# VHH binders against q96q42r690to885: the designs that were tried, part 17

Target 1, 196 residues: q96q42r690to885
Amino acid sequence: GYIASLHELATTERRFYSKLSDIKSQILRPLLSLENLGTTTTVQLLQEVASRFSKLCYLIGQHGASLSSFLHGVKEARSLVILKHSSLFLDSYTEYCTSITNFLVMGGFQLLAKPAIDFLNKNQELLQDLSEVNDENTQLMEILNTLFFLPIRRLHNYAKVLLKLATCFEVASPEYQKLQDSSSCYECLALHLGRK
Short names: E, the ipSAE of ESMFold2; O, the ipSAE of OpenDDE; V2, 0.75 times the mean of E and O plus 0.25 times the DockQ between their complexes.

## First folded at step 9 (VHH; framework vhh_7z1x_3)

Design u1 (at its last look DockQ between E and O 0.62; V2 from the best seeds 0.00; counts 0 for: pae E 9.1 > 2)
Fold by OpenDDE, look of step 9:
Structure u1 (fold): chain B 196 residues (1-196), chain A 126 residues (1-126)
Amino acid sequence: as target 1 above (196 residues)
Amino acid sequence: QVQLVETGGGLVQPGGSLRLSCTASGFTFSYYAMNWVRQAPGKGLEWLSGISGSGGSTYYADSVKGRFTISRDNAKNTLYLQMNSLQPDDTAVYFCAKGGRYFDFWESPTGYFDYWGQGTQVTVSS
């Protein structure tokens, strides 16, 4: 039932948060500390991606914590971040998606300077682990794209779980409608990005 | 050496406005996220707002959202805070604080900032 789904979401959200934290500490922070990353435009776009990535990571952590609290009976369902702060959560995902899309449209990681590329190549194994890319023949740029689209892949999961959670509320209730609307928004966002 | 110098503080009536400035030197300003933090009398430090290096992303605490606006001019190495609809509880010393290469305040607020200005006093009183 929906409880089982929430447990799964809580567990995977915690793991996902840990993964994002590792990406920040082991990839983004060292990468952005390099003196020569490329053109000013490229650097600025990457900085925006990283900043919005960081915010998203924070919110995902909070979401995971709220799920755990709910499942342990400490807090009510209305305290879940996806309910209490649905707009903030969705907006943050939207902003991140916008930033990563803009970065890629402008040339993406291919525009990074040699020191940055060297750093990324040196850490290719780690990048593969973090991105869950199992094919050893996958190109670095593809690995990076996969890595930074990891948050976007969670959108479908959120949408599904929200629909299940909605079954716990009366159809005529505001909570039901909010969950349905949020689910639709996440799904739409995911689909929109899938077209890119 | 890194230096941050805040200006623009002063006395203002409730409902009034102030614009704070922070002039930075000693580092590549545009490469770092910048922040505003305040300390009210008898209270701890409160993060108010942050801005990415490019200025493309801005962040606000709930306490100032809708009233304060952070911005920056990278050509002038200057950070700004436009404060509107000021209230007595906004009375505090306001600090400019240097962040990292990207905005990453959320998880380690106390350790995220490596340099601070001396602060500028803002007093809101009728």
Scores: ipSAE 0.855, ipTM 0.930, lowest interface PAE 0.4, mean pLDDT 93
Fold by ESMFold2, look of step 9:
Structure u1 (fold): chain B 196 residues (1-196), chain A 126 residues (1-126)
Amino acid sequence: as target 1 above (196 residues)
Amino acid sequence: QVQLVETGGGLVQPGGSLRLSCTASGFTFSYYAMNWVRQAPGKGLEWLSGISGSGGSTYYADSVKGRFTISRDNAKNTLYLQMNSLQPDDTAVYFCAKGGRYFDFWESPTGYFDYWGQGTQVTVSS
């Protein structure tokens, strides 16, 4: 029901926050601390990816904390942060996806200098665990692709949970319409960004 | 070896505008986040704005959002702060500060600053 779906959103958001936080602390920050990552253009593009990723991590952390507080109070759907501040979330995901797309079209991880590639190879098991790739024969570059597109996968999850929440209300209600419209927005964005 | 030199300060009337510049040398400028901070008479340091190495990400303290604009020109190794709608409480010494390679304003940028310039005085009075 409604309460169960709210707990699902809260639980999965906290897990996702933990995942992104681990990626930032264990992969992005150490990688960007290396003295030689590649050309100036490559470094700048990767720095943009990291900056946009950090903004997402912050917003998702704040959302997870807000859901915990929300579950203890009046649980009106219109006051859910993901609905109330949906433009902020959608814009932040779009900015992130643009940054990773720009990085990849310039050659991406394949153009990193040897010290950076060595760091990534040394940490391949960690990358596989973080990306949730189950095939142990998956190439490093595919693992990296899966890892950095995890936020796009999360957009689909938001759309699904919002749809579940919507089914808890009458179709004529303002709550149903808002939840359904928001679910559609998140799903449309996820499909658009996933085609890049 | 790192050197940061601020210019563009001065005396300006309330409502006026100034553009501060910070010329950097001794490091690969485009690799590092840069920041503006200020210190009013008798007060501590106040972080105002930060910008990523590429210039693609900018951040502002609430006190200056909408009035100040940070930018950089990596070809000239120069950081800028455009300050509009200046008021007397903007009177301070303004410093350019070099961050680390990675800037994460969202998780506390204090402690990221390796080097500071000498500062440039901005005075807003009639």
Scores: ipSAE 0.007, ipTM 0.340, lowest interface PAE 9.1, mean pLDDT 83
ESMFold2 (binder alone), look of step 9: mean pLDDT 82; pTM 0.836

Design u2 (at its last look DockQ between E and O 0.77; V2 from the best seeds 0.00; counts 0 for: pae E 3.5 > 2)
Fold by ESMFold2, look of step 9:
Structure u2 (fold): chain B 196 residues (1-196), chain A 126 residues (1-126)
Amino acid sequence: as target 1 above (196 residues)
Amino acid sequence: QVQLVETGGGLVQPGGSLRLSCTASGFTFSYYAMNWVRQAPGKGLEWLSGISGSGGSTYYADSVKGRFTISRDNAKNTLYLQMNSLQPDDTAVYFCAKGGRYFDWFESPEDYFDYWGQGTQVTVSS
């Protein structure tokens, strides 16, 4: 039902926020604090990733707080932030995913200076845990790719939950149309970003 | 020694435009995020806009989105703020501020900025 799907969205959003916060605080912030990080171009690409990641994390945190308030008050579908501010969400996810794709296409983490590579190697167990990769034999670069593309998985989850919410309304209703349209937007974006 | 010098303030009529500049020295400009903040008479600090070290990522407060544009020229160590459609409530002292190695959305104007310029006055009045 409707209420169960709203609780699913809220619970998974707070878990996702916690994950992004841990990545930012335990990986990105320490990494970018290193004095010798790499060439100017590589460092600038990584700085863009970190800045866009921070914005996405901030947005997700605000969304989680909004959902908590929503569940204790008015539960009208129109008041869901993910629906009424969907362009903000879609734009932020797009900007982040573009930044990480650009960084990785240019050689990514392999082009960082030795102190940065050493930091990543020393923290491989943490990276494995954060990435939710279940295979202990997964290589560092694959772990990093999985970790920094977690937002695409989240977009698919948004699309699924929005579709579940839509099925709680009559097909002819305005609520159904808006939820279905939003679900399609999130899924379309996830597919586009996944092809990169 | 880090130095930031703002220029380009002045008196402008409502609906007018102004471009602020901030010249930086004493640090590797391209490695650091930069910000614009303002302080209206008798009010607290308001963050307006931020930009990544490369200039590839820009951020705006809702109060200025669509009217203000942040940019930087790393070859000239200069930060810019293009301000369009100015209104009387934009009257303030405008400061540029050096941020950290990347723009962190969680930091406030007071906590985020290690160094500030002297400020430049913008007055919007008929």
Scores: ipSAE 0.231, ipTM 0.597, lowest interface PAE 3.5, mean pLDDT 85
Fold by OpenDDE, look of step 9:
Structure u2 (fold): chain B 196 residues (1-196), chain A 126 residues (1-126)
Amino acid sequence: as target 1 above (196 residues)
Amino acid sequence: QVQLVETGGGLVQPGGSLRLSCTASGFTFSYYAMNWVRQAPGKGLEWLSGISGSGGSTYYADSVKGRFTISRDNAKNTLYLQMNSLQPDDTAVYFCAKGGRYFDWFESPEDYFDYWGQGTQVTVSS
């Protein structure tokens, strides 16, 4: 049932938040602390990615918390962050995707200076773990790309769960419509971003 | 030595506007996110707005969203806060605060700022 799905979402959202936090603390923060990262343009683009990544991480954390509150009967379904703050959530995902796409279009991680590349190579095993890439022959740049596209994969899950949640409401109810609309938005966004 | 100097504060009537400036020195300005924070009399510090190093990303507290605009000129090492539709409850000392290499205030609000300016007084009164 939908409750089981929400529990699963809560659990996976928590894990995902933890993963994103690890990416921030163990990869992004140290990487951006390097004095020589590359050209100013490359650095700025990466900084934008990191900033928007951080915001997204925050929202995902908040969403996880809201799921827990809902499941414990403290708050209603409307209090879920992906519903209550759907515009903010969607915009943040869109902005993040825009930033990472821009960064990659401009050359991406390949444009980083040697110290940055060395750092990333040194942490390749960690990057593989974080990105859930199991192929040992995967190139560093592919691992990085996979890693930074992880947030986008969650959008489909959100859409699915919201549809399940909608089954708990009358079709003619505002709640049902809101859940359906939100689900559609997340699915559309996922599809749009998945094509990039 | 890192220095942040705020200017532009003053007395303004309700509904009025002010533009604050913060001049930074002692670090590579464009590589750091910058923030505006205020402290009203008898209240704690309140984060208002942040901006990424490049200026491509801006963030606002709900209390000032739609009224305040943060911007920066990296060539001048200057941070700005355009404040419109000011109200008496906006009365406070406004501080410029240095952030990290990327904007991360939401995740670590208490430890994110490492340098502050002396602040500039903004008073909104009829």
Scores: ipSAE 0.840, ipTM 0.925, lowest interface PAE 0.5, mean pLDDT 93
ESMFold2 (binder alone), look of step 9: mean pLDDT 80; pTM 0.817

Design u3 (at its last look DockQ between E and O 0.81; V2 from the best seeds 0.00; counts 0 for: pae E 3.5 > 2)
Fold by ESMFold2, look of step 9:
Structure u3 (fold): chain B 196 residues (1-196), chain A 126 residues (1-126)
Amino acid sequence: as target 1 above (196 residues)
Amino acid sequence: QVQLVETGGGLVQPGGSLRLSCTASGFTFSYYAMNWVRQAPGKGLEWLSGISGSGGSTYYADSVKGRFTISRDNAKNTLYLQMNSLQPDDTAVYFCAKGGRYFDFWESPEDYFDYWGQGTQVTVSS
């Protein structure tokens, strides 16, 4: 139902925020605190990734808090932040994914200096847990790729939840059309970004 | 030792423009996000704008978005703030502040203030 789908959106958004916040605080911030990370170009690309990740994490945190407030008030679908401010969300996801793609094209994590690689190896169990990779034989670089592309997986989840919400309305209603259109936008973006 | 020196403040009429500069020394400038902050008489600190170490990402408070432009020249270790359409309520002491290794806006202004300069006075009066 409608209320159950709203609680699903709120619960999964809080979990996703917690995941991104942990990646930022436990991986990105400590990694970028190291004095020798690599060449200036490599470090600058990683700094752009971290800055865009931080913006995305902040927006998702605000969305999660907004959903909690939304669930205590009138639960009108058109006032959902993910619908009302969809361009902000989609643009932020695109900017983040472009930054990680640029970093990876230039060589990515394997071009980091030894202190950075040592940090990542030392924390491989944490990286495994955060990335939700369940095969302990997975190589570090695949774990890192999975970890930093989690936001694309979230776009699919948004599309799915929005479609569930749409089924709670009549096909001719403005709510149905807006929810279905938004679901399609998130799914299309996820597919586009996944092919980069 | 980290040192930040702001220049470019002064007296300007409403509607006018100023460009502030901040010269940095004592750290690898390009590695760190940089910020502009101001303090008006009788008010607290207000974060205005931030820029990533590379300059590729910029951020603005709503109060200055569209009027102020942050930039940096990493070859000169200098941070800039171009201020246009100045109004009397822009009157303040303006500080540059050294942030962390990347820009992390909206989390906490105190996390951006490892070091800051002495400030430069901007006065907008008719």
Scores: ipSAE 0.205, ipTM 0.574, lowest interface PAE 3.5, mean pLDDT 85
Fold by OpenDDE, look of step 9:
Structure u3 (fold): chain B 196 residues (1-196), chain A 126 residues (1-126)
Amino acid sequence: as target 1 above (196 residues)
Amino acid sequence: QVQLVETGGGLVQPGGSLRLSCTASGFTFSYYAMNWVRQAPGKGLEWLSGISGSGGSTYYADSVKGRFTISRDNAKNTLYLQMNSLQPDDTAVYFCAKGGRYFDFWESPEDYFDYWGQGTQVTVSS
């Protein structure tokens, strides 16, 4: 049932938040602390990716917390972050995707200076773990790309769970409509971003 | 050494506008996210707005969203805060605060800022 799905979402959202936090603390922060990262343009683009990544991480954490509160009966379904703050959530995902796409279009991680590349190579095993890439022959750049596209994968899950949650409401109810609309938005966004 | 100097504060009537400036020195300005924080009398510090190093990303607290606009001129090492529709409850000392290499305020706000300006007084009163 939908409750089981929400529990699963809560669990996976918490894990995902933890993963994103680890990416920030163990990869982004050290990487961006390097004095020689590359050209100013490359650095700025990466900084934007990191900033928007951080915001997304925060929102995902908040979403996880809201799921827990809901499941414990503290708050209602309308208090879920992906519903209550759907516009913020969607915009943040969109902005993040825009930033990472721009960064990659401009050359991506390949444009990083040697110290940055060295750092990333040194942490390749960690990057593989974080990105859930199991193929040892995967190139560093592919691992990085996979890693930074991880957030986009969650959008489909959100859409699915919201549809399940909608089954708990009357079709004619505002709640049902909101859940359906939100689900559609997340699905559309996922599809749009998946084509890039 | 890192220095942040705020200017532009003053007395303004309700509904009025002010533009704050913060001039930075002692570090590569464009490489760091910058923030505005305020402290009202008898209240704690309140984060208002942040901006990424390039200026491509801006962030706002709900309390000022739609009224305040953060911007920066990296060529001038200057941070700005355009404040519109000011209200008496906006009365506070406004501080410029240096962030990290990227905007990462959300999870550890108290530890995110490493340098502060001296602040500039903003008073909104009829």
Scores: ipSAE 0.824, ipTM 0.917, lowest interface PAE 0.4, mean pLDDT 93
ESMFold2 (binder alone), look of step 9: mean pLDDT 80; pTM 0.818

Design u4 (at its last look DockQ between E and O 0.01; V2 from the best seeds 0.00; counts 0 for: pae E 18.9 > 2, placed apart)
Fold by OpenDDE, look of step 9:
Structure u4 (fold): chain B 196 residues (1-196), chain A 126 residues (1-126)
Amino acid sequence: as target 1 above (196 residues)
Amino acid sequence: QVQLVETGGGLVQPGGSLRLSCTASGFTFSRYAMNWVRQAPGKGLEWLSGINPSGGSTYYADSVKGRFTISRDNAKNTLYLQMNSLQPDDTAVYFCAKGGRYFDWFESPTGYFDYWGQGTQVTVSS
């Protein structure tokens, strides 16, 4: 039911936040702390990716926290952060996707200097774990791509959960329509960003 | 040693504008994200705005969004804060704060900055 779906959302959001936090603390921060990362352009693009990634991580953390609070109170579905602040989420995801796409179009991780590549290779197992890539033969660059597109996959999950929540309301209700519309927005964005 | 020096503060009427500057030294300025924070009388530190090392991405607190603009000139090792539509509630000491190798979002951003300047007083009063 409704509460069960919210618990699922809360649990998965917490886990996702933890994953993003780990990526930030164990990969992005150390990587960007290296003295020789590559060309100025490459570094700048990566910094933008990291910054936007951090913002998403922050928002997701806030969302997770709000969900926990939500479950302890009697609040309306429209007060969910992913609904109430949908524009913020959608914009932030769009900005992140733009940054990562720009980075990749310009050469991506392949343009990183040797110390950076060495660092990433040294942490390949961790990267595989974080990206949930199970194939040991997967190339580093593919793992990295998978890792940094994880946030986009979460948009699909939001869409699915919102649809589940919608089923708990009458079709003619404002709540149903809001949840359906929001779900469509998240799904549409996920599809759009997934094509890039 | 790392030094941050804020300038540009002063007295301004409500609705007025100020432009703050922060001159950085002692580190490679262009490699680090920079921030503006403020402390109003009797209140704690409040993060206002941050900017990525390249200046490509800027971030704002809701309290100043649409009114304040952060920018930087890496060639001059200078951070700027353009403040428009100032209100009495904007009265505070404004600090420049050094961030990391990228702008990082935290629940409490004022807790992880490495260095602050001495601050510059901004007073908004009729």
Scores: ipSAE 0.861, ipTM 0.932, lowest interface PAE 0.4, mean pLDDT 93
Fold by ESMFold2, look of step 9:
Structure u4 (fold): chain B 196 residues (1-196), chain A 126 residues (1-126)
Amino acid sequence: as target 1 above (196 residues)
Amino acid sequence: QVQLVETGGGLVQPGGSLRLSCTASGFTFSRYAMNWVRQAPGKGLEWLSGINPSGGSTYYADSVKGRFTISRDNAKNTLYLQMNSLQPDDTAVYFCAKGGRYFDWFESPTGYFDYWGQGTQVTVSS
């Protein structure tokens, strides 16, 4: 139902925030603290990834907090932040995914200096746990790809939850139309970013 | 450009088995995750199974888990689906689907795929 789907959105957003926070603190921060990370260009691209990741993490944290307040209030669908401020979400996800794509097309993690590669190899079990990869034999580069592209999976989740919420309203209603349109926007962005 | 050609479909009796093949060309097959999806008559697309680029990780929808096995041979640029214990409800057109770039993990069950094959018909009937 409507209330169950709202709780689903809130619960999964808090879980996603926790995941992003762990990636930031346990992988990105330590990686970027290394004195020898790679060429100037490679380091600049990775720093841009970290910057966009941090901004996305902040947005997700603020959204999770606002959903707690929303659940204790009126719960009117048109007041949902991911509907009302969808352009902010879409832009933040796009900027992050563009930054990771730019880093990866220039060679990505494979072009980092040996201390960085050693850090990643030493932490492969942690990376696998954070990425939720099923197979313990998955190669490091696939684990890293899965991990840093988790936000695209979240976009699909938004689209699915918004569609579930829409089905709680009559097709002709303003609520249905807004929820359906927003679900389509998140899904279209996920498709676009996934094609890269 | 990218080409995916499915073969191995046909008519089988309930409880029977089929092995589908998908031959890939126009891209570096070993760098991409691959998937099988199907479309039953009058229904939407259903994701069935996925496999990572090396073949070491496999994923299955609950509807086929334990009956279907995905595999790949990167030397032959070929993806496979072994289908056992087939039921009439498995009747569909089966497609192989290429995931996005090697660095894009979005080939999960909720992900989207850039390229599809022509499909091969599987019919399970007495």
Scores: ipSAE 0.000, ipTM 0.098, lowest interface PAE 18.9, mean pLDDT 81
ESMFold2 (binder alone), look of step 9: mean pLDDT 81; pTM 0.833

Design u5 (at its last look DockQ between E and O 0.81; V2 from the best seeds 0.00; counts 0 for: pae E 4.9 > 2)
Fold by OpenDDE, look of step 9:
Structure u5 (fold): chain B 196 residues (1-196), chain A 126 residues (1-126)
Amino acid sequence: as target 1 above (196 residues)
Amino acid sequence: QVQLVETGGGLVQPGGSLRLSCTASGFTFSYYAMNWVRQAPGKGLEWLSGITGSGGSTYYADSVKGRFTISRDNAKNTLYLQMNSLQPDDTAVYFCAKGGRYFDFWESPTGYFDYWGQGTQVTVSS
């Protein structure tokens, strides 16, 4: 049932949060601390991605905590972040998706200056680990793209869980409609970015 | 040497407006997220708003959302805070605070800022 699904979501969300935190501390922060990252436009786009990544990471952490609290009987179902702050959560994912898409459309990581590329190459093994890319022949740019699309991979899971949560509410209730709509939005975002 | 200087504070009636400015020097202003923080009498520090280096993203505390607007002019190395619909509980010293190369305030608020201005007094009273 949906309880089992929530347990799985709680576990995977905690691990996901840890992974995102590692990406921030070990990749984003050092990368953005370099003096020469590229053109002003490229740097600004990357900074936006990083900022929105950070906010998303924070919300995912809170979501994980709320799931744990619910499953341990400390909080009620209505206190789950995915329900209580569904709009904020959805908007944050939308904003992140927009930022990463814009960055990639404008050239992405290929436009980074040599010092940045050197840093990323030096940390390729870590990037592969974080992105869960097992093929050693995968190019750096592909690994990076995979890494920064990790949050998008969670969208389908959120959509499914939201549908299951909807079964806890009357069909005529505002909560039911909100969960259904949110689920659809998450699914649409995932599909739009071609991540399944 | 990093320096942040706030201006624009003063006395205003409830419902009034003020525009604060913060002039930055000693670092590449456009590379860093900037923030506004306030401290009311007898209260702790309260983060109000943040803005990315490019100005492409802005963030607000719930207490000021819809009333305050953060902006920046990177050519002038200046941060702004437009404050509308001011209330007596907005009375405080307002500080400009330097953040990181990207906005990362959420998880470690107390350690995120590395430089502060001296602050400017805002008093809202009838």
Scores: ipSAE 0.875, ipTM 0.939, lowest interface PAE 0.4, mean pLDDT 93
Fold by ESMFold2, look of step 9:
Structure u5 (fold): chain B 196 residues (1-196), chain A 126 residues (1-126)
Amino acid sequence: as target 1 above (196 residues)
Amino acid sequence: QVQLVETGGGLVQPGGSLRLSCTASGFTFSYYAMNWVRQAPGKGLEWLSGITGSGGSTYYADSVKGRFTISRDNAKNTLYLQMNSLQPDDTAVYFCAKGGRYFDFWESPTGYFDYWGQGTQVTVSS
């Protein structure tokens, strides 16, 4: 029901925040502390990825805190931050996914210098755990791609949870229409970004 | 030896505009996020704006959104702050601050500002 779906959103958002925080602290921050990462162009593209990843991570953390507060107080669907500030969410996901796509189009992780590749190889087990890749024979570059495209999976999850919330209201209600419309927006964005 | 030198401060009337510059040396400028902060008389430091090393993303405090514009010229190792619609509350010493390899102000607002310039005074009064 409604309360169960709200708890699902809150729990999965906190879990997603923890995942993003671990990627930032264990992978991005140490990687970008290296002096020799590659060409100027490659390094700048990776810096854009990291900066937009950090903004997304912050947004998700703030959202998780907001959901915890929301569950302790008034639980009106209209007040959900993901609905009220949907453009902020959609823009942040779009900016991040554009940055990782730009980086990959220009050669991505394969064009990093030896110190960076060595760092990634040494941390392959951690990368596999963070990416939730099940096949232990998966190559490092596939693991990295899976890891850095986790946000597209999250957009699909938002769409699904918003649709579950919508079914708790009458189809003629303003709550149903807003939740359904928002679910469609997140799903459409996920499909659009997934093609890139 | 990292060095940051702010210029462009001065006296301006309310509603006026001013453009600050910060010339950087001693590091690869384009690799690092850069920031503007200010300190009003008798007050603490206030972060105003930040920009990624490539210039691809910019960030602003709510107090200056829509009035201030951060930019950089990586060929000239120079950071800029265009300030419009200035008010007396904007009176402060303005500092250029070197950030880290990517912009992460939200995690530690003051934790990545290893180097600061001497500052340039901006005074807004009639």
Scores: ipSAE 0.146, ipTM 0.594, lowest interface PAE 4.9, mean pLDDT 85
ESMFold2 (binder alone), look of step 9: mean pLDDT 82; pTM 0.845

